# VH-VL binders against Chromatin structure-remodeling complex subunit rsc4 (rsc4), part 19

Target 1, 111 residues: Chromatin structure-remodeling complex subunit rsc4 (rsc4), of Schizosaccharomyces pombe (q09948r6to116)
Amino acid sequence: HNAPFDKTKFDEVLEALVGLKDNEGNPFDDIFEELPSKRYFPDYYQIIQKPICYKMMRNKAKTGKYLSMGDFYDDIRLMVSNAQTYNMPGSLVYECSVLIANTANSLESKD
Below, E stands for the ipSAE of ESMFold2; O stands for the ipSAE of OpenDDE; V2 stands for 0.75 times the mean of E and O plus 0.25 times the DockQ between their complexes.

## First folded at step 14 (VH-VL; framework fv_ecleralimab)

Design i1 (from g4 with heavy chain S56H; at its last look DockQ between E and O 0.86; V2 from the best seeds 0.00; counts 0 for: pae E 3.3 > 2)
Fold by OpenDDE, look of step 14:
Structure i1 (fold): chain C 111 residues (1-111), chain A 124 residues (1-124), chain B 107 residues (1-107)
Amino acid sequence: as target 1 above (111 residues)
Amino acid sequence: EVQLVESGGGLVKPGGSLRLSCAASGFTFDKYWMHWVRQAPGKGLEWVGHIKSKTHGGTTDYAAPVKGRFTISRDDSKNTLYLQMNSLKTEDTAVYYCAKHYRYGSGSYWFDPWGQGTLVTVSS
Amino acid sequence: SYELTQPLSVSVALGQTARITCSGDNIGSKYVHWYQQKPGQAPVLVIYYDSNRPEGIPERFSGSNSGNTATLTISRAQAGDEADYYCQVWDSSTYVVFGGGTKLTVL
């Protein structure tokens, strides 16, 4: 979308994504809140070239780095792509990323 | 860098009350579960309880020895974890640690990092 | 309640291999984490998810878990490895459970 960035819409979309539940009915926003720790995943940053997370997205929104809603959705797609690149299909993180992708696509189409 | 700093420890008489605080920094505090763990002098580690994140319901669970006497709470706006201890007993004497919850999946969690701990002494 | 049992103490000669066990009912079906604690210090994570090392932990530290016993192995023991070691699991009934701890002495 080429619509200008809307902070209110950003908050609504982010809230919807953060509110998602996994297949067991548990929230999983904590998995995507911050970048993977180098302490536990030292190879992550050798594999993923453009790390992104919710915390970074909120900071970009706050500092005016998003010029359009499309820019925000692109970061969501990047986050999903990173998750699916590093994690195996069928894993919790991978499946959660699929839910994020589907929800984001749905929201963007209505935007 | 993730940092946890406990405070509020001291000397208290049996039956007394004390509130401990844990100041957190270096991470999105409100997104993570937090734990209290204690260690009596010369003894092992004993889990005290936890508080879940808001998105996970913000609920608390406690070890049997402290249930009904201790209350864990959090102020996410201040990045602070609390442990309210009432009806204190001599066996509650211990160094109390706050610890950050970590998971990668479901059904198993570990602690990293730990605070430096604060000493609580219950004595007549 | 779920319980973890560790030996009270283990001794190892300098440069040799120490093994610290953690026993629990069907513990092999759980993930076990290990902490090192030196006198006057807070615990430090040394193994997570049975056999993984956090960044900064020497390769001399390794973990395994099968059946009813998890094991922390410290190869080429150094004087600095002298400490208390605790195993830890999560249980649906009691939540967080620690072993009683093992004092490792390096001779």
Scores: ipSAE 0.702, ipTM 0.914, lowest interface PAE 0.7, mean pLDDT 95
Fold by ESMFold2, look of step 14:
Structure i1 (fold): chain C 111 residues (1-111), chain A 124 residues (1-124), chain B 107 residues (1-107)
Amino acid sequence: as target 1 above (111 residues)
Amino acid sequence: EVQLVESGGGLVKPGGSLRLSCAASGFTFDKYWMHWVRQAPGKGLEWVGHIKSKTHGGTTDYAAPVKGRFTISRDDSKNTLYLQMNSLKTEDTAVYYCAKHYRYGSGSYWFDPWGQGTLVTVSS
Amino acid sequence: SYELTQPLSVSVALGQTARITCSGDNIGSKYVHWYQQKPGQAPVLVIYYDSNRPEGIPERFSGSNSGNTATLTISRAQAGDEADYYCQVWDSSTYVVFGGGTKLTVL
């Protein structure tokens, strides 16, 4: 979306995403906070060409790298696409990314 | 780089108190569970307890030998984990490690990284 | 509470295969992680999720887990493999459980 970047709105959207829970009621924000460890998942970095996580999004917001809210939502879509590329459908990480996508799409449509 | 540095170890008499700190850097500290693990001289690893992240409720759980005597806390604004040890016993003599909770795609987890540890001696 | 048992010590001749066991009730339904600890150092993860190796751990380290026994296998044992080894699981009632540790001696 072309709306100008707004740090307060950015924080509100991220808080909503970080607050999401899986089907068992467990939070899963830790899975998306930092990139998968290269020590344990080196193949992730062969498969995924543009890695991104919540920590990187916060840094882009802090350093003025987002020109619009749409640029931020594009990074969320990238993170979701990465998760769905690396993980099989039905896996925990894949299904958590679906919840992220649905929530982000709903919030974006209201802007 | 992820780094954990424990401090505050030393010599304490039985019945005394001591507070350990673990300074964390290189990761988003407030999003992860943190753990204390101890090792008595010449003995094996023993889990002491953990504190959950804020999104998981920020609550603590403890191993039976320390429950009621030890308190784990965190200050997310300072990226610091604490262990308050009260009513210390000679059996509490150990190197105390802080450790970061790691998982991806599973309900099971392991520790990476570990700090280098701080020695607590409770003399008889 | 849930308990894990390891042999106190294991000896292996240089170049031979060492096997270190970790026994627990229905441990095959859990994921087992293994740590190596050398004197004066913090533990280092060598196997996670039963059988996976972190980057930097040589292929001669392997793991298996079925029934009531998980096994860490070190083929072509080297002097540098001499260390203490611990298995670890998660349990819903006890949370984190470590085995008692096994001292590996390379002869």
Scores: ipSAE 0.310, ipTM 0.790, lowest interface PAE 3.3, mean pLDDT 92
ESMFold2 (binder alone), look of step 14: mean pLDDT 93; pTM 0.944

Design i2 (from i1 with light chain E55S; at its last look DockQ between E and O 0.76; V2 from the best seeds 0.00; counts 0 for: pae E 2.7 > 2)
Fold by ESMFold2, look of step 14:
Structure i2 (fold): chain C 111 residues (1-111), chain A 124 residues (1-124), chain B 107 residues (1-107)
Amino acid sequence: as target 1 above (111 residues)
Amino acid sequence: EVQLVESGGGLVKPGGSLRLSCAASGFTFDKYWMHWVRQAPGKGLEWVGHIKSKTHGGTTDYAAPVKGRFTISRDDSKNTLYLQMNSLKTEDTAVYYCAKHYRYGSGSYWFDPWGQGTLVTVSS
Amino acid sequence: SYELTQPLSVSVALGQTARITCSGDNIGSKYVHWYQQKPGQAPVLVIYYDSNRPSGIPERFSGSNSGNTATLTISRAQAGDEADYYCQVWDSSTYVVFGGGTKLTVL
């Protein structure tokens, strides 16, 4: 059972994710807002087959590319998987992706 | 292509005021911290201050020599960073750069790119 | 406040290796970034996180950081490497700290 896409719910979920803070109280949404720069991380694009970030999710929502809320949550899971594939366990990005996953899973279970 | 273009530099007398602008393009401006860095003639780079993104509180911090005299602000609807400079001193004579904050994988950050700079001359 | 020290100048013969140091108390516990600045131009990032190169920076540029010294190394120096070089760290008390800059001359 997969709810149809709802822009208001999309905005609420994304704002919750963007508002997350690490264990030191620091926001980290900037790390996931845009794809890692090819200028600094060209090997990211050899390792990660389907890059995704918050900016792309917003554009997909704006252009009608999400048909269901499940499609949106799948992109969040993809972003988390990408972060955990490219970055080592224990690194800032890896651990931040765990926080994203936990929050997204909790929000999805309530939909 | 990320681009930063400063403007508003010029000649001003001690005690005067000047407002610098930095027009940004090619990135999601409202999601990044922005910085001002200056360079006195023949001298090294000196950090002036920053403004955080709205998500990170939108607050500012300044280097000691300019605190209380300079104000950094931003207009996210126009992708523009500002530096209001009051009570100018001859020691404030420098090229002023705006710079884009970047990090990944750690809390440490660097500046890339930089604008071309705008010259402020404080002289009688 | 946290301070970084660089030599004022370094000279290197064409084709040889230049080393530019950046000294600070326990700098090895910090991440060091390096910028190149040519006359009349804005700084350009050449090394970040101690030893990584942005895309487009030649492999001749390398960096290291341990103890109280970070080093930018330029092997096979070319005339086009003549520039000022600045190191930069973040520090919790001073925020952004730059070294004083080093003028590299290729002879």
Scores: ipSAE 0.358, ipTM 0.798, lowest interface PAE 2.7, mean pLDDT 92
Fold by OpenDDE, look of step 14:
Structure i2 (fold): chain C 111 residues (1-111), chain A 124 residues (1-124), chain B 107 residues (1-107)
Amino acid sequence: as target 1 above (111 residues)
Amino acid sequence: EVQLVESGGGLVKPGGSLRLSCAASGFTFDKYWMHWVRQAPGKGLEWVGHIKSKTHGGTTDYAAPVKGRFTISRDDSKNTLYLQMNSLKTEDTAVYYCAKHYRYGSGSYWFDPWGQGTLVTVSS
Amino acid sequence: SYELTQPLSVSVALGQTARITCSGDNIGSKYVHWYQQKPGQAPVLVIYYDSNRPSGIPERFSGSNSGNTATLTISRAQAGDEADYYCQVWDSSTYVVFGGGTKLTVL
C-alpha cells in the first residue's frame, strides 16, 4: 500500500477495528489496547520480539512516525501475528485477532 | 506504573452525602472497568460496585446494601473515577478502595492494583 | 446470592505449611482469586485464576480449586506471611463476591 499516511483514514480504520465484537457479541478492544502485562505474562517478551498495540499505534500516528497507510497496516499485521504466535488457535485472543486481520484486510483493499 | 489514588473521605453525619474520587494513571483509563470496594473497621472486604468501559456500554452495577444510594461515574478525560454516596448510614463507615479491573477471557475478573483507600466515617 | 465461606483464623508454625480454604457451591466451576492484606495496607493479589501467581509473588504461594472448595497453600511459612487472606469470585447474579477473610497467624 503506497498511499501517504492520512490521519483521518487512520482514525476511521482504528475505530472500525476497536468496534469489532467477538463471537458472543462482546467488545474486545481492551485486549489489544496495551501490551500484555509482564506481571501476568512474563514469558510474552521472551517469545514476541516486536510487541505492538493500539496505544503504540496511536502514539506513532501522533508523532508522525507513519509515512504511509501501509506502515500502519503493517503494524496491525504485526499485532495479529504476535497474538497468533503467543495464543493457541481457538482461544479468545486468537479468534479476536482473526477478526482484526479480516477487517483490516478488507479496509486496506478499499483504500 | 499503574497508580490509583483515592480522595474525598472524611466525617459525615447520618443522612449526609459525600463524593469520593479516584485518580488513575499509568494505563489507558477509558478502556478498563473500574471498581469500588470497601472495608469496615476490623471487617472484611465488601464489593460496592463497578462501572464498565465506554466500549462495553459504560453501565454500572451495585451491591444490594448501597443500591439506590450510591452512584459510580467516571470522567475519562480526567482519568478519574467517582463514588457519589447519598443517604449515608453508620454501617457505611469504611475505608473505600478503588481497584482496576483485569480479565483474560470472559466470565471471571480480578482486581489489580488497589488504591491506598480513603476513610469515610458516618457518625452522629 | 452466591456466598464464599472461609475459616476465621488459621495458625501455622514458622517454616510449616498453611492451608486456607474457601468454600462455595460448585466453586470448582468458577475461577478463584486470592488477596493478601497486611495491617494498615491495601489488599495485594497473590493468586489469580485458581493457581496462577503474579510476578513478584513467591513460589511458596499456590492455589487449587475443585468441587466445592478452593485452597490457598503457603509453604515454608514466614513471619511476613502473617496477614488476612480473602478469596474472590465472579458471579453472574451478584457479580463480585468476597469470602469473609482468614487471619493467618505465624507462630
Scores: ipSAE 0.747, ipTM 0.921, lowest interface PAE 0.7, mean pLDDT 95
ESMFold2 (binder alone), look of step 14: mean pLDDT 93; pTM 0.941

Design i3 (from i1 with heavy chain K100R; at its last look DockQ between E and O 0.77; V2 from the best seeds 0.00; counts 0 for: pae E 3.1 > 2)
Fold by OpenDDE, look of step 14:
Structure i3 (fold): chain C 111 residues (1-111), chain A 124 residues (1-124), chain B 107 residues (1-107)
Amino acid sequence: as target 1 above (111 residues)
Amino acid sequence: EVQLVESGGGLVKPGGSLRLSCAASGFTFDKYWMHWVRQAPGKGLEWVGHIKSKTHGGTTDYAAPVKGRFTISRDDSKNTLYLQMNSLKTEDTAVYYCARHYRYGSGSYWFDPWGQGTLVTVSS
Amino acid sequence: SYELTQPLSVSVALGQTARITCSGDNIGSKYVHWYQQKPGQAPVLVIYYDSNRPEGIPERFSGSNSGNTATLTISRAQAGDEADYYCQVWDSSTYVVFGGGTKLTVL
């Protein structure tokens, strides 16, 4: 979608994604808030070429880096892709990323 | 750099009160659970309690020896963790550490980093 | 309540291998973390999730966990390894549980 960036819409979408629960009913926004620590996952940055997280997206929104809502959704897709690349199917992080993807796709289609 | 700095320790009489602070920096504080761990002189590590992140309910839990006397709270706007200690006993004498709760995956957590600790001495 | 048991002390000759055990009921079904503490210092994470090393921790440090016993192994022991070591788990009922700690002496 090529709709102009809307900060209000951005906040609504991000809130929806942050509010998601895993299959056990637990929040998991903390997993995607910051990039994986190099202290624990040094190989992450050898595998993932374009790391992205919610904190970075909020900064991009704040600093006017998003020109369209599509730009924001692209970062969500990138984050999901990164998670599914580094983590094994069936893992918690992978399954959480699927929930993010499905929710984001649903929200984007309504824009 | 991720950092935790405790403050507020000192000498207090039995029955007295004291409030410790832990200043956090270098990470998104409001997304992390935080813990207090203490260590009596010459003894081992003892868990005191934790406070969850806001999105996880912001609830607290405590070890049995301090339940009803200690209260953990946080001010996310100030990136600060607190430990309010009331009705202090001599056996509460210890170095008190704050520690960040880290997880990646299915729910087993470790502490990293730890603060340098602050000494609380309860003595008549 | 869930409890972890460690030996009070372990001695190792310089350059040899030290093994510190942490025993708990079916501890192999839990993830075990290990911390090193030197005198007058805060604890430092040396092993997480049974066998993983944080960045900066030497390869001499390794961990294993099965059955009722987790083990921290320190190969090629150095004088600087002399410290207290604590194992730790998460429990759904009691939350954080520490072992009693083991003093490692390097001879």
Scores: ipSAE 0.723, ipTM 0.916, lowest interface PAE 0.6, mean pLDDT 95
Fold by ESMFold2, look of step 14:
Formats: structure tokens, sequence, C-alpha cells
Structure i3 (fold): chain C 111 residues (1-111), chain A 124 residues (1-124), chain B 107 residues (1-107)
């Protein structure tokens, strides 16, 4: 959980998450790459207090904001929690977030 | 600001070829599916086809009237979408729009933004 | 392949409510998106996922979808609402399907 931040491991974990596919075999990384657009989902920002997405995680890694791998996995857990708070169970985004959580938990347990 | 700008329209004879370009800015182009939609003068909107993001396979699908004659491609390094139109017919005369695929809550998507369109006239 | 039907035209008195229908077989099981197009301009998204408005679209625009009919509703119609309106769905066999368009005239 609290291993020192390692950019190579960060890249490997993120590539694994980006490569995930839903039950129909479709990739869904686009949904989590950027925050939901305020133009379409302004209520997202009333409901979700700490938005986070892959683009922000990449920037935090680039600018030295992650002190440990645990800090990075915490952002993944936050992203999953946000998705499950805003979206109904059974929706595409909710179910995709479950896949992300399962994969991230498995990868973290191996660190 | 998110923006799409088409270019390359013009007058072409039946049986001819033309390549359209769509320059994108203000968003992460390589993460989105991109579409072409056309509108014949005085007529409604007609979907032409799409190209998926590379992560989603980079594959294309086309409406029946253009399949085999039109090819959609993209250059993510230049943030540019292309439409190669071959074996043009007079019924291909239309304003051609590029449009960004957007989705979040389901697998269904909509188009926002649209480009301003570029006119293709197929006439002798 | 899947088809959508819209009335060719709808008229509404200034300040009144306009309703534009989009009919399709079991359209209520699909998500419907609506576009406004003014002469010489590109379409603009006004409703997505049946009933949601993008930011910047007035609250006067609303949508519903059930059974075989989706409806775009424009309350307190203004002269600036005169335009062509298109419904759109995704279909597994035809991919993107547009309705034929409806010309809204504000009297």
Amino acid sequence: as target 1 above (111 residues)
Amino acid sequence: EVQLVESGGGLVKPGGSLRLSCAASGFTFDKYWMHWVRQAPGKGLEWVGHIKSKTHGGTTDYAAPVKGRFTISRDDSKNTLYLQMNSLKTEDTAVYYCARHYRYGSGSYWFDPWGQGTLVTVSS
Amino acid sequence: SYELTQPLSVSVALGQTARITCSGDNIGSKYVHWYQQKPGQAPVLVIYYDSNRPEGIPERFSGSNSGNTATLTISRAQAGDEADYYCQVWDSSTYVVFGGGTKLTVL
C-alpha cells in the first residue's frame, strides 16, 4: 500500500486499467480519462466533492505529487467511489468502476 | 474552447474523388470516436460513418449508401479527421459535418460539438 | 433498419408551449438526443439522454421518452426558437439514426 512511488509501476498499473473491457468486450477508458463535462453534467460537481480522473493522475505523477504508490491507489479508490456515488448500480459507468476496483485491488495486493 | 473545422469541400465531377479534413482543438482528440454527418441541400441530416478511438480498435462503420466508396481515417498526432470520398455520385452532394462522439452514462452517444460544415457539390 | 418519424412542421404562438414528436418502434427503450439547427448553421445539441439539457440551453427546453414516442417540449416559445429540430438515436443495425426533422415556426 505504502511502497515509495515508482513511475514504472504507476505506468504499468494505469496501462492495465486503461486496457480493461466491459462485459461486451468494449474498452471504457474514455469514460475515466477526463472529468464528466460540466456542460452535460453540472450536478456532478454538486454531488462529487473531490473529482479525479486518469488525466489528473498522470499530471500528479508528472509533477511529483505522489509520495507513495498508496497515494496513487487512494486516487483510484476515490475515482471508483465517485463513480459509484454519482451513477446508479447497473449503469455502464458504475459497472465499469467495479472492474477498475477489482483490478486495482489485485494489483495493490501484489505491491 | 472545443472546436471542429472542416475543409476540402468543392465542386467535383461524378466518378471523381475528394478528401475532406476536420481539424480538432480544445479536447483530447485521440480518446474520442469521430463522425461524419451530411445534409443534402434542403434535406435532413444523414449519418455517413464513424471511426473509433485507437484504444477502441480504430475501426470504422459506414452508412449503406457510402460503404465501399468512402473511407474515414484519423491522424491523432495532427488532431485531424479525414473523409476520403471515391466514386462520387450526384446524390453525394451535401454539406459534410464532422462531429465529436460523447458519452458518459451509457453506451449511447450524441454529437457535440459539430463543425461548421463544408459543401461538396457533385455535378458535371 | 430502424427509422424515426417526425412531423414535417409545428407552429406555436409566441409565449406558448411547442411539442415536437419523434416516433419509433419501442423508442422508449433507447436514449433520444435532440438537435436545433438554424438556417446556414450546424446543428446544436439541446437535449441528450431523453431529458437532460447541456449547460447553456434554457430550461424552457425539456424532453421525454416512453413507449413509441419521444417529445421535445419548448415552453414560453420565443422567436429565437424558430429552427429545424432533429431527434437522434443509436441503433445496433443502422448505428446512428436521425429523424427527418421538424420545422418549428413561432407565430
Scores: ipSAE 0.321, ipTM 0.754, lowest interface PAE 3.1, mean pLDDT 91
ESMFold2 (binder alone), look of step 14: mean pLDDT 93; pTM 0.942

Design i4 (from i1 with light chain S92Y; at its last look DockQ between E and O 0.78; V2 from the best seeds 0.00; counts 0 for: pae E 3.5 > 2)
Fold by ESMFold2, look of step 14:
Structure i4 (fold): chain C 111 residues (1-111), chain A 124 residues (1-124), chain B 107 residues (1-107)
Amino acid sequence: as target 1 above (111 residues)
Amino acid sequence: EVQLVESGGGLVKPGGSLRLSCAASGFTFDKYWMHWVRQAPGKGLEWVGHIKSKTHGGTTDYAAPVKGRFTISRDDSKNTLYLQMNSLKTEDTAVYYCAKHYRYGSGSYWFDPWGQGTLVTVSS
Amino acid sequence: SYELTQPLSVSVALGQTARITCSGDNIGSKYVHWYQQKPGQAPVLVIYYDSNRPEGIPERFSGSNSGNTATLTISRAQAGDEADYYCQVWDYSTYVVFGGGTKLTVL
């Protein structure tokens, strides 16, 4: 939970999340790689106060911004919460975020 | 910010070969599938094929008219997409675009961005 | 093998409404995207997910999709709307399919 940040563990967790597939066996990491386009989804930035994506998490790891593994898992939870706030239950993005949350919770409990 | 720039187009004889490049910048290139789309002069848009990201297996799929003749590859260290075209035919004459697919919210993708294209002419 | 059919051309008087159709088997079960292409340019997205407009696209552009037909509607047509228009679908079985394109002429 509050274990010191470990870049090797970070990489392993992130690769597990990036490798997830939806119920149809299709990859969905692209949805969470970068923030939604302002051109196509401008209201996202009116609704979501603290945007976060995988690209930003990698940059935080690279620049020493994570002090603990818990800080990293908190960003994953934020990303999941953002997805579930902006998207309706049952939508692709919402349901993909549930898969991310379940996997991250499982991995965190083993740290 | 985000750019795709094609190069390598030109005039080639039927049966010849040509290699196109697409230089990418401004996004996490190695995490996205990349596509080639072509447009014959005065004709419509035609999907040529794609290459998946490494994390999705790095595999390729092609439209039937080019399968077995064209090969898509990528070099993630150089942010560059390639199209190797062999056994070229006059019907391969087209402007070739590289494109990145994009989505959010559903499983259906559109293309954003597109390159400006490079012309390939296959003529005797 | 999945195909999309568009009329070759559509004409509309200035200020009137143009409708461009895109026909496909059960296209209503798919999301349709529409591109505008002017000479010498790459396509520009004008409608995504059947009916949504990107920022910067005028509200007079609209889209619908049901059954076997998707429609791009351009109300109050202007001279600047003259272009080729393409519909496009995606799925993991066929990947990318474009319609044949429709030339819109504003008279």
Scores: ipSAE 0.574, ipTM 0.856, lowest interface PAE 1.7, mean pLDDT 93
Fold by OpenDDE, look of step 15:
Structure i4 (fold): chain C 111 residues (1-111), chain A 124 residues (1-124), chain B 107 residues (1-107)
Amino acid sequence: as target 1 above (111 residues)
Amino acid sequence: EVQLVESGGGLVKPGGSLRLSCAASGFTFDKYWMHWVRQAPGKGLEWVGHIKSKTHGGTTDYAAPVKGRFTISRDDSKNTLYLQMNSLKTEDTAVYYCAKHYRYGSGSYWFDPWGQGTLVTVSS
Amino acid sequence: SYELTQPLSVSVALGQTARITCSGDNIGSKYVHWYQQKPGQAPVLVIYYDSNRPEGIPERFSGSNSGNTATLTISRAQAGDEADYYCQVWDYSTYVVFGGGTKLTVL
């Protein structure tokens, strides 16, 4: 969306996404909070060219890097894309990313 | 870099109390479960308990030997994990480690990294 | 409660292969993690998720898990490999379970 960035809206959307639960009823925001560790995923950064995570998004919001809400949603889409690129369909992370995408799309449409 | 630093260890008499702290840095502390693990002198590793993240309810679970006597808590605003130990016994003598939680899927956890540990000695 | 059993000690000659076992009921259905602990130091993760090595852990370290036994294999043993090794799993009832630990001596 072309609406100017709104910190309050950002917080609301992020809270909604963080509050999502996987198919087993468990939260999974921790999976997307920080970038994958090279310690456990050494090939991640060879595959994913533009890593992004919630922590980075919060930092961008805090430092005024988002000029529009669209910019934020683009980062969400990027995060989802990265997750679905690196992880196999049917995997936990992949399925969680689908939930994020669906929720984000729904929220964006209401903005 | 993720760092964990324990403190608060020392000498205490049986029946006494002690509170340990673990200062965390280098990661979003409030998003992760945290654990306490102890090791008696010359013995193996023994899980003490954990505290979940806020989004996971912030609840705690304990090993049977310490249940009812130990309490794990956290101050996310200070990036600090605590272990309140009451009614201490001689068998509680150990190096106490705090450890960061890592999960794979739903139901497989390991620890990385560990703090350096702090020694608790319970003796008359 | 779920229990893990390790041998108390294992000896290996320099340059040879050491194998440390971790036994548990249907442990093959769980994911096993391994930690190395040298005297006076905190444990260090050396294997996670049965057979994966964290960055920085030598390829000499490998893990397997099947049936009732998980195994940590240390090839081309070096003097610096002398340490205690612990296996660990998650269990629904007890949450975190450690093996008793194995002292590896490099001869």
Scores: ipSAE 0.695, ipTM 0.913, lowest interface PAE 0.7, mean pLDDT 95
ESMFold2 (binder alone), look of step 14: mean pLDDT 92; pTM 0.942
OpenDDE, look of step 14: ipSAE 0.606; ipTM 0.898
ESMFold2, look of step 15: ipSAE 0.209; ipTM 0.746
ESMFold2 (binder alone), look of step 15: mean pLDDT 92; pTM 0.938

